# VHH binders against Protein EXORDIUM-like 6 (EXL6), part 18

Target 1, 305 residues: Protein EXORDIUM-like 6 (EXL6), of Arabidopsis thaliana (Mouse-ear cress) (q9m8t8)
Amino acid sequence: REPPSQIPNGTLDLSLLWYGQFTPTQKERVHDFIESLNFDAKEGLDPKVSAWWKVVESYQERFEVKDIYRQKKSNRTVAPRIKVKVVRSYVDEKMKYGKELTMGNGEKLVETAIGNMSKVVPVVLLSAQVRAHGVGFCDGTCQHNALAKIKGQKEPRRYIMVSNPEVECPGECAWPFHTADKGPRGMTYQPASGEVGADALVIQLATGLADLATNPDLTKSLFKSETTPYNDDVKKNHESSSMYIVDPATKCTRVFGSGAFPGFTGRIRVDPITGGAFNSHGINHLKFLIPSIWDPKTKSCWTPM
Key: E = the ipSAE of ESMFold2; O = the ipSAE of OpenDDE; V2 = 0.75 times the mean of E and O plus 0.25 times the DockQ between their complexes.

## First folded at step 7 (VHH; framework vhh_8pnl_2)

Design w3 (from v1 with S53T; at its last look DockQ between E and O 0.85; V2 from the best seeds 0.66)
Fold by OpenDDE, look of step 7:
Structure w3 (fold): chain B 305 residues (1-305), chain A 122 residues (1-122)
Amino acid sequence: as target 1 above (305 residues)
Amino acid sequence: QGQLVESGGGLVQPGGSLRLSCADAGFTFSRYVMAWYRQAPGKERELVAWITTGGETNYADFVKGRFTISRDNAKSTLYLQMNSLKPEDTAMYYCAAGYEVYLYSPDRYDYWGQGTRVTVSA
């Protein structure tokens, strides 16, 4: 097995495309969350979103990538940091390609998100106005980490696409802020932001980002010139490996705290003022509910709490 | 709410140069797409240039390489270097900030400055 590719320069540049109409809260929440990934101020409250992201970063070490620079901090070997930045944020409120997406239109959205930028990860966010069954959403899929063929480019580009969790299988994609469609219904929580669509969107985005960052090959999205052999069937090849866990956030779907079981999130916190559920803190003491990440060492889903 | 304050305007001769600045207050500068607009007397407000958080730039057709938009996130300041100024460039210049670029609504921004006056005259 070829060693996974290292993220050059430790930067993940995101190009966002907001397809459809979004609320200010949804937009702000997503931006706040992204900034929280690298926010590690002393004044911050624990547990931190950034601590969660550090677990994602640690996968670089776990994969024993060649030429990985390891930093020693406080007698600990630490993997290089992955800085996440929004380099562009575009909005298509008119929905140029309609409200019902086809696979072809989906690729066009990815193309729009990329534009003329060669070193970005396009992130396409779909509004509640959009139906995306045609691109394979629902049935357990709330976000896509896939490759798109882009016109004029020789190599396919990796992208993240997130369907709207309020309208696209909300029992799956907006849980635990929505009643589950299948299985034990359990308790439904309130979102910390006050909007189900905002916090559920963050959960799916977080899932997608974690899965992307832990994928052994990011070269097609970030560094066109440094292409490595890529197997499109990465899931099949790495699911059985203790070293290579594909989609570690997806693997831990519906786990948000310790002691989780079907219908129960695990141990999470509720804000006494807002009633919102959370398991981490971001910038400006904002409270987030973020997904767990598979830890191949412990063979368990790691949670901030 | 964020505040934008423009500076650097003034009187300049044709062919001259000015550098406009826009300083932010009350919001995280690095999160915003920034833009310069101008409004001449009796005319509608028009886009001059915008710059994304990542530094991607776009210019109006009339700029023709004469102006350069840039940003310094560390200083929370937006700049517009204007060279080869023409009398037609006389206008009130406004700074704008927004979270996103609206593809079909280019004038949609969250914050606007009060403007700085640029006069190009012999």
Scores: ipSAE 0.707, ipTM 0.858, lowest interface PAE 0.5, mean pLDDT 86
Fold by ESMFold2, look of step 7:
Structure w3 (fold): chain B 305 residues (1-305), chain A 122 residues (1-122)
Amino acid sequence: as target 1 above (305 residues)
Amino acid sequence: QGQLVESGGGLVQPGGSLRLSCADAGFTFSRYVMAWYRQAPGKERELVAWITTGGETNYADFVKGRFTISRDNAKSTLYLQMNSLKPEDTAMYYCAAGYEVYLYSPDRYDYWGQGTRVTVSA
């Protein structure tokens, strides 16, 4: 019954619900981005999406995951990794609740994304046809990492909701791929995928995943299987890290590289052949533009470039 | 360029068993929902079973308890274990794959195999 020499990797199992009509590019970009989080091959160009994800994973040292696995305080372990995978992907092509969502219908979509699974993070993706202002989009908010009350369950469930903003609020939620509605008029860039909606969804999903995975309320779920190999007391509480900060990727909204200021993304790259903007590399040599993450120790946004 | 290829069909007596396989060397199963369909002569193609990327399964009412769908993502292979076979199970069996399950169009899949024949004699 020895403690392991290193804490085993955690898991983040996503259940996707695509609500409405999406292009193949939109679906592929989201799947490719998620797979890129775990892509750790030494070949390929830097900066990598997986290196960005390792910054998110580093927050787990602050939640003392060692207690789950009965490791001594003196153990020198590397921050555990979080494997992200899609375990279900469903499409509501008919938009059962119509194009104008309410808070109540939003929660019903989360219920649909959960299905009968007890250990998933539901991710609801709203197509461009959906008017999501009724669930809080387009008024200072471009993605949700939130709790929903689920019928028949006592405890609320954590979820991510993103909305393709290219029709309803592109100036709020699709910058830098569209001119901003507020603030200085800055440069805009072409999306690396060729579709504003596809790359905006990736930025929103990346933000929501980073904010979710750094939330101490989720730490136990990330690292505990049905039976923990070394600590089987699932009733123990985890305390917040003294260095935890709420929603660290949202705190760095519109920061994509070093030197960012209102109207300027910071230093990013543009592919000279395709014209697509990016700051990271994923699977299959794909290029992504992903957000920065606030680091409370440095009191600044950690930028991919 | 991926192509799904079924195998394992054949002639069996009633009550017998067969194991169907579906494989593709260039196909990454871990991202796809996989399904088995069948089509008897003069009949419409019908769902037998599907299995999601996370291992959730669903079976048509006519096969529950007799067939088991499974997948081995490391080998990029989908299986259908068929037990207690009946003459009504005689059909061409097809493998299908897609990124998503469509809630209102459950027969919609992006890729299909060529089929393998199962014949259950009387």
Scores: ipSAE 0.480, ipTM 0.763, lowest interface PAE 1.6, mean pLDDT 83
ESMFold2 (binder alone), look of step 7: mean pLDDT 80; pTM 0.812

Design w4 (from v1 with V33I Y109F; at its last look DockQ between E and O 0.61; V2 from the best seeds 0.00; counts 0 for: pae E 2.2 > 2)
Fold by OpenDDE, look of step 7:
Structure w4 (fold): chain B 305 residues (1-305), chain A 122 residues (1-122)
Amino acid sequence: as target 1 above (305 residues)
Amino acid sequence: QGQLVESGGGLVQPGGSLRLSCADAGFTFSRYIMAWYRQAPGKERELVAWITSGGETNYADFVKGRFTISRDNAKSTLYLQMNSLKPEDTAMYYCAAGYEVYLYSPDRFDYWGQGTRVTVSA
């Protein structure tokens, strides 16, 4: 089997499309989170969002990353860093394609997010005004990490699409800030931002980004000229703990801390001032609740706490 | 709230050049989409150019390659290099910043500068 593709130059350039109306808090929270992925200042508080992202980066080591891309730090060989940047942020406040999305309209949104840029990962965020059952959301799906055929492009492009967790299956997609629709009903937490839609959106975005970054086939999105024989059918073939784990964040859904079980997030923290739940710190000491990610080294769902 | 301060305006002859600068104060410059607007006397404010956080640029039709928008994130400064200036370019030039480009409200920005005056006259 050919080794999975590497992320060239260690960068993920995100092009955001906000489809519909969003609150300032939602927008700010998403931007703050993305910036926090690579924020590793000494003055920062532990645990860090960036530490979580380092686990994502570590996936590169599993696939025999060429030594030329490895960095030696403190006598340790570490995987190259993956820098994440928002290179564009567009808002369709009028919802050009309506409030009920079809698969076809979904692809158009991805196209809009891409625009004329060849080296971007389009991220489509859907507002609370939008229903996207027609795109396949709900029933355990809160975010899409898939391929879209783009007009005028020979190769399909990877994209992330996130439905609004407040309106699209909130018991699944906004948990633990919303009562679960199914299973044990545990404690409901407050979001650190004060808005369920903001923090839940970040959870789903984080899930999507982690899964994207760990997927070996990123060339279709970032480098049009580069092709890989790697196909999406690998989801069926790489389930071994010793092999590539597809969608490591999705694999650890609803785990936010140690000791998690159905209906219980695991050990997380609550801000005594805001009452908000969190398990990590980002920029400006902002508190985030981020999903766990499968760690192939420990063979467990890793959390910042 | 972020503050934007424009500089570099002045009097120039037709065919001359100016370089405008916009410096930020109090916000994360690299996160923002930046834009230049201008308003001539008796006319409405109009877009000159914008640049995304990633460096993607867009220009108004009247620019026709004469102006170049650029940014230096390390210096938190936005620039507008204006060449081949015409009397019709006489206006107050404003710097604007925002997190997003609104597809149907292109003039919607979060922050605006006070402007710098550009006069093109023989």
Scores: ipSAE 0.628, ipTM 0.803, lowest interface PAE 0.5, mean pLDDT 85
Fold by ESMFold2, look of step 7:
Structure w4 (fold): chain B 305 residues (1-305), chain A 122 residues (1-122)
Amino acid sequence: as target 1 above (305 residues)
Amino acid sequence: QGQLVESGGGLVQPGGSLRLSCADAGFTFSRYIMAWYRQAPGKERELVAWITSGGETNYADFVKGRFTISRDNAKSTLYLQMNSLKPEDTAMYYCAAGYEVYLYSPDRFDYWGQGTRVTVSA
């Protein structure tokens, strides 16, 4: 008699470094978005930020489906959960490495965010005061999900870097809250938080987290469980696999709702009291505008609404 | 409730032990970075230890190996286990909390308790 087995659950631990000066709204918004990823209550309004995150989590079940059906004699499929926590938040308002970043001092910021923790995702948030072109922002890129070489470590470390684009490149990286630099200029919207930088940071962070969590090459060592929820044993045995989509949120850049096209976000909502644009609900009745995620089943961008 | 309250201080012999507690009934306790500070009479307040929401710790050099900071998020409580106590450890001990660790701006925490006294005799 074989007992039911559970799909392993993991925890994705984030270590934040706030580099430069940020408003309370910018910091609060990012923390509230992260908490909203874990908010699965039946109460409250839909669509939920956590429903969006479940699409990200579903990428993991691609490699575990066979194990589930062989170990679990049930017609249910249970997707592994990824709990996202901020385990540390550092602030450098003095900008130790200055306001102009290079690849070299950008890697030092990643090292600072890591501290002495071996199992974190460092997230570097750059304030509007920081010129980030030297690390690749504002030239087709509005967030980084990448590897950095860290002093004293053999293996490079995975990181997310985001930047408040209000000063350096609002037309590239703050749309739809600012007129776009290229293409149809379309309607702009007010940020649900009241601050362009706060909601732009959330979009960038959401993109980076989704791209990170869906990429098996980046996630194998990051979860706080005895087994990783995502496993690509085919790749280890030199059997090539196309079991994952690279950067599925970046693939859906500028898509926020169904029916999107250049110059149009797709169908999103506007709060009739505040005027803020959103497509999802989080903790404390907060409203968020978050990006789409590529769905390989439908070969299209999955949208919250 | 959102107020930090220390307890567990008292009079102890050299070489003895005490366990300090700091309670906060607020539902945001798990997001706090928590710290212990101490202040002897006529001295500046000094960091003893801090602990992040994820469990990373940092200790002042003068207390390493003797003190252990820990937290229990389910009970919304911060602890300081103090072993091998010395007369130099006599001070008022304060609990502090904030959401961030401010690099290069030491002693910046948003919330402070009223303190609990530790006296190590002789």
Scores: ipSAE 0.348, ipTM 0.702, lowest interface PAE 2.2, mean pLDDT 80
ESMFold2 (binder alone), look of step 7: mean pLDDT 79; pTM 0.813

Design w5 (from v1 with N58Y Y109F; at its last look DockQ between E and O 0.58; V2 from the best seeds 0.61)
Fold by ESMFold2, look of step 7:
Structure w5 (fold): chain B 305 residues (1-305), chain A 122 residues (1-122)
Amino acid sequence: as target 1 above (305 residues)
Amino acid sequence: QGQLVESGGGLVQPGGSLRLSCADAGFTFSRYVMAWYRQAPGKERELVAWITSGGETYYADFVKGRFTISRDNAKSTLYLQMNSLKPEDTAMYYCAAGYEVYLYSPDRFDYWGQGTRVTVSA
């Protein structure tokens, strides 16, 4: 009968597959970043990783989502929260398909990450030992937010794939923690974790998560709820009028703070003890460098600082 | 980080049933992959079953539907319901926990209990 007064909160259940050998720092860093997305403690220093994630969540105020739940447009409606949780973490340290991946083997890794769970987002993390050119890395692309055909499923599955770039293509995919191969060679920074690969993986994962969570094709699956959508005939009534910005974090590649230009990250902070660069705070007082997100209202990159 | 404590072992006749429990006092229980292993005297330790934080399960072939692994995250407790027990099921049973499932390295778990004895005597 009457629609609920607010769009229900969504879920983003991640199934991780760690392919190859990773240091404890690399694994901990990724897990800590994911946990920081929904950590809303009022204490702690700003800017927060969770505030960055709220920008991603605000994309769900677009007309299509409100129409699904028959919510009236209102500037008093709070954007829904998207709970991000790791529900499974697999490790293949023996590298079943070897160090040189093909497109087909890449899709097999996605299938492995899915396992028997129909409602997860698979996240495949490739270690530094893996040569990932065969799946499209290091050719203008440093992370994937893409679709894979899965055997036994008629619909393709959305996945995220990231690759530790410190061996194969650090000048392309580890900036600002390594000098860039293309464009101006700006100042480099130390990773806050102490490991180039760990912090590069976080940037790549953050980019992939933001691009995935803002994709309108995932709207219904993100908001799996105990209640059914009230207006399930949106496609019958009209075409979506939402302005979809394709991959809004990828659109802001290499922008980490205000005033960025080629060779300059924008304004970011440096930890006075470690020398590590960051623009946000997460759980346990951890510091992260995370990407900016395109804001269609301002037609510019929203920067953490 | 908690301590894993198994209970529920004992002596049982062939064809009988036992229910093993493994309690963890850590408040991160819901994040663990939990597993049961067993080791007969003079034999290598072997995987019986595991269950992920999301509820996905795996069973060794020798289980053949006789055992059921389950968890209650609210009680921070892992269970193994063992039915149709055979003498070859006689072993020390251990619970194990970790954040990761190592797909091709089945013994890779971070934390282990001290075990509970199960004896199935003909």
Scores: ipSAE 0.506, ipTM 0.747, lowest interface PAE 1.2, mean pLDDT 81
Fold by OpenDDE, look of step 7:
Structure w5 (fold): chain B 305 residues (1-305), chain A 122 residues (1-122)
Amino acid sequence: as target 1 above (305 residues)
Amino acid sequence: QGQLVESGGGLVQPGGSLRLSCADAGFTFSRYVMAWYRQAPGKERELVAWITSGGETYYADFVKGRFTISRDNAKSTLYLQMNSLKPEDTAMYYCAAGYEVYLYSPDRFDYWGQGTRVTVSA
């Protein structure tokens, strides 16, 4: 086994669990977005989703993990690439644990997402049919990047859980495609996919993935045998004062372009044909609206535009 | 829409081996969970095995270690290595592809091939 401090082959293997019923657009949008993270073909349009992901990757360098996370390319040191791939995608349309999730049931969903795979990041996506207040969603929480105790495993597993942004605090979680519940009522945008639930879901997933990938203990998600304790309180300790900003995407919530302020996304683009808002391009020239990422060097929220 | 084309079927003696192939066209192979189904004369179509994009596999109970499902994403090809074939394995074998594995509907797939015939006879 590779040392716990190393990401094997620089890969992030995602195991998706779709809990409830999802539209084809929602599923396709999520898959397309994930594939776009490592899509950097020359023929692609700028700005790229992959450029956004490169900023996430750059955090490896920022953490000064010298020997493992640096590569020389063209006479300069660069952070290794993090390849993201879906290794499995499971659907529970019957919603085995009901429509109202408890914390206990949430952990069971994570367990289901893991299955027998020891080296995956479970990603649980909740449908519009599901209410997850019982697991702590809403009140500013649209996605969880946390630890779950899994039966039969000695160490808790890191996971991402995304609530449905259309039904769970849509003014927060589906913004800017939904009117804000509080604060200035700015302009609402149309989703590029045509579905609010799809594009908002991608925003939350992107947030979760970025926050996960920038965590120094990312390997805990990949290696079950990792002994390094993970402290969720790290978020609190590194929000303002340290070189290490934990949850850099969450820190930059509601910023999608330059010049952002409460009620305003910042400078983003609108597709003249679809009317959809976007700030990046993915595979097959698909347009995405993705969150900004805190840059500790500039002390600002970085956006693709 | 994706297209699936099966090959490798034929006549074999009991105890023999065959390797089935399924080639894709028109879609991103690596994204899909792939499966083999079979349908014997007068019987319903049944799942033989599936493999996720990451290589996780499932086998029906009747396989009992005789068959191996595998995939080559670079070649966009699905395989079924069948060893120790029995007369009861005689069937039309179909390739299927889907975006996800449905936990409570394991037979739900988005694309199907035309099938390749396997006959096991002395």
Scores: ipSAE 0.744, ipTM 0.871, lowest interface PAE 0.4, mean pLDDT 86
ESMFold2 (binder alone), look of step 7: mean pLDDT 80; pTM 0.820

## First folded at step 8 (VHH; framework vhh_8pnl_2)

Design x0 (from w1 with S53T; at its last look DockQ between E and O 0.76; V2 from the best seeds 0.67)
Fold by OpenDDE, look of step 8:
Structure x0 (fold): chain B 305 residues (1-305), chain A 122 residues (1-122)
Amino acid sequence: as target 1 above (305 residues)
Amino acid sequence: QGQLVESGGGLVQPGGSLRLSCADAGFTFSRYVMAWYRQAPGKERELVAWITTGGETNYADFVKGRFTISRDNAKSTLYLQMNSLKPEDTAMYYCAAGYEVYLYSPDRFDYWGQGTRVTVSA
């Protein structure tokens, strides 16, 4: 039991399913990114991926659950931390359901990712061999944060599915590492990892995770204490509030730094050694390009830079 | 590159117990799915148990509740508690680590230890 003076932290347990063949760099990059979410060491370089995640965590303060997180001493409401960890990582290299995904097969992948675990967030990552237009990707959609009906479960399960940014609408999903399909042709950047598929995948995963973690439903899943005032009415009230924005990362698509406009990422950095574009630092001083998040208070897309 | 080092093997009587350890050096231990394998003389290597990063455990059918796989991420150490040992359990026991579990290639791991010998004999 955490000392009474500490706000309990929530845990987001991710169950990863890699559907298809992925490079070691892709897998490593994803894992490194996930670990960077909660990496807040003093030796770390600024800006930090963890600072970005703190903005995500701050969305909890906007919910009426404020009373639960009041520090007894200061009457200050502090958003609890959301710890993110990978609880398992499975690979379907054979692609059991084929290379062309249907909605039905997509749900089966989600089921596979869930297994027998009741508290995990399934994350399905699709390889370059997979086409997922049948699941509704493209047309500005590079990741799904959605609900799936799972056989044998009464309640739908929230999941994240990420299409492959190299093959599935790369002009949209792999930007700015790929030339945009639409809009002004701006400068393309090199990925910090050296692989477009790896860094673009991280961008989409980050988008999905942020959207998921800012959803009010997460409060129920993370803080299953009998004292959690979370109810359907609260959800409805927040949805109706002008201050609540659904999918805040998706809302800020293609913004990676200050001063962004169509065809321009905004102010980002380029590593002089690797030539890779980045706007944040993670574990072991790794450089990441991560998406922005809508800030309802400032009515702007927040970026690390 | 990381190294897996097994320990705890030895000679034990039937019905006895052993605790195997696998120490991971040079890896981010918490990122790996860990497994125990064994290979008896003249037989193929077989899976004994594996444990995910989240602590989910799986056992081979022959274990029948006699063995327990566990991990200590703080110590970067994998354990196999073996109880009710039988002569048939005599084998070289190997520690394995991987980033992922391949659904259709469950024996695919990235790193292997040198093994520790377990002998069950009266």
Scores: ipSAE 0.796, ipTM 0.907, lowest interface PAE 0.4, mean pLDDT 87
Fold by ESMFold2, look of step 8:
Structure x0 (fold): chain B 305 residues (1-305), chain A 122 residues (1-122)
Amino acid sequence: as target 1 above (305 residues)
Amino acid sequence: QGQLVESGGGLVQPGGSLRLSCADAGFTFSRYVMAWYRQAPGKERELVAWITTGGETNYADFVKGRFTISRDNAKSTLYLQMNSLKPEDTAMYYCAAGYEVYLYSPDRFDYWGQGTRVTVSA
């Protein structure tokens, strides 16, 4: 009576908290991206957001299915689907904790996003008004997939936090929609939505969702890690991690297409009507620029195109 | 721009029940947070309940378990089942819709119906 070797189909229920003021485009863009993850259209000539999400889902069956990338159906085993739903969306335009966040206030925002729901993944979105450096943004980090201790709960809660970087650190966290602060400046592109902040938030959210969904604590036994734990300080009987691969989308930061190198996104397209850069299609003919995902077999980034 | 139309109001005895409905004639109902508000004569409009796209509900404290908000996305209809009605429940009841729940701006919804009157006698 061994446990099944595959994770059952399920849902990833998101509770959003929008902290600060956001434009309608920023909110709609995020919602449209999330819906696009579930949009399994048969038609389409270009890479789909849902095909990208299937690559993320494939980490549940990574070692058992050789051709699982981008396939809707596998010759052998098909990875279980993870349906992503926004089950609640809160807005705090008044910024209860001010514009300068501390780690403690960041955790209170996560608590607010959780509310009374025990199964949600809280997603905190910080507007451009917020100085997010105090909660760890802009120091080499442009999104969080992390654990927070919640008062009154036994286990820490997994959360995603993203921050519109267009004011605080656009050169670090809004590339390729803004020139880079460090390294080769490279070619920049226009955001497909027309707003730097909106499309930067999508990149950050996509990265956080991919890193979350490949985490074995949430999806259980997605696949074994090819990296041995480097520090024995974490090996305890009650807190062992069995992650197959750590943060595979974050490992591919600034890689958006094949052939990427510092200063170059890799192969991506530009919409001939809007001028916006993209590498995937979502619902309603929308176009998105989304991150690549580390492929442990090839030891390189799997790219949407 | 959608049009929200409430129905189901009327005159009822104390302790009675009513079921309010709110139909959406013009937009994608399934994407929106839906809410019921009420306004008694001479008083401020107040939240009764809201329900998210995922079915999470929230009720004002005065409801005390007497009302149940629900939605049918296939029929684009919001409901409020009101049981154990009291004279203080007499009000115009409005449905409202929007993408978001504004935590510190309780009446911030994008679309509002014209209301249906509920009168609990005596």
Scores: ipSAE 0.476, ipTM 0.720, lowest interface PAE 1.3, mean pLDDT 80
ESMFold2 (binder alone), look of step 8: mean pLDDT 79; pTM 0.810

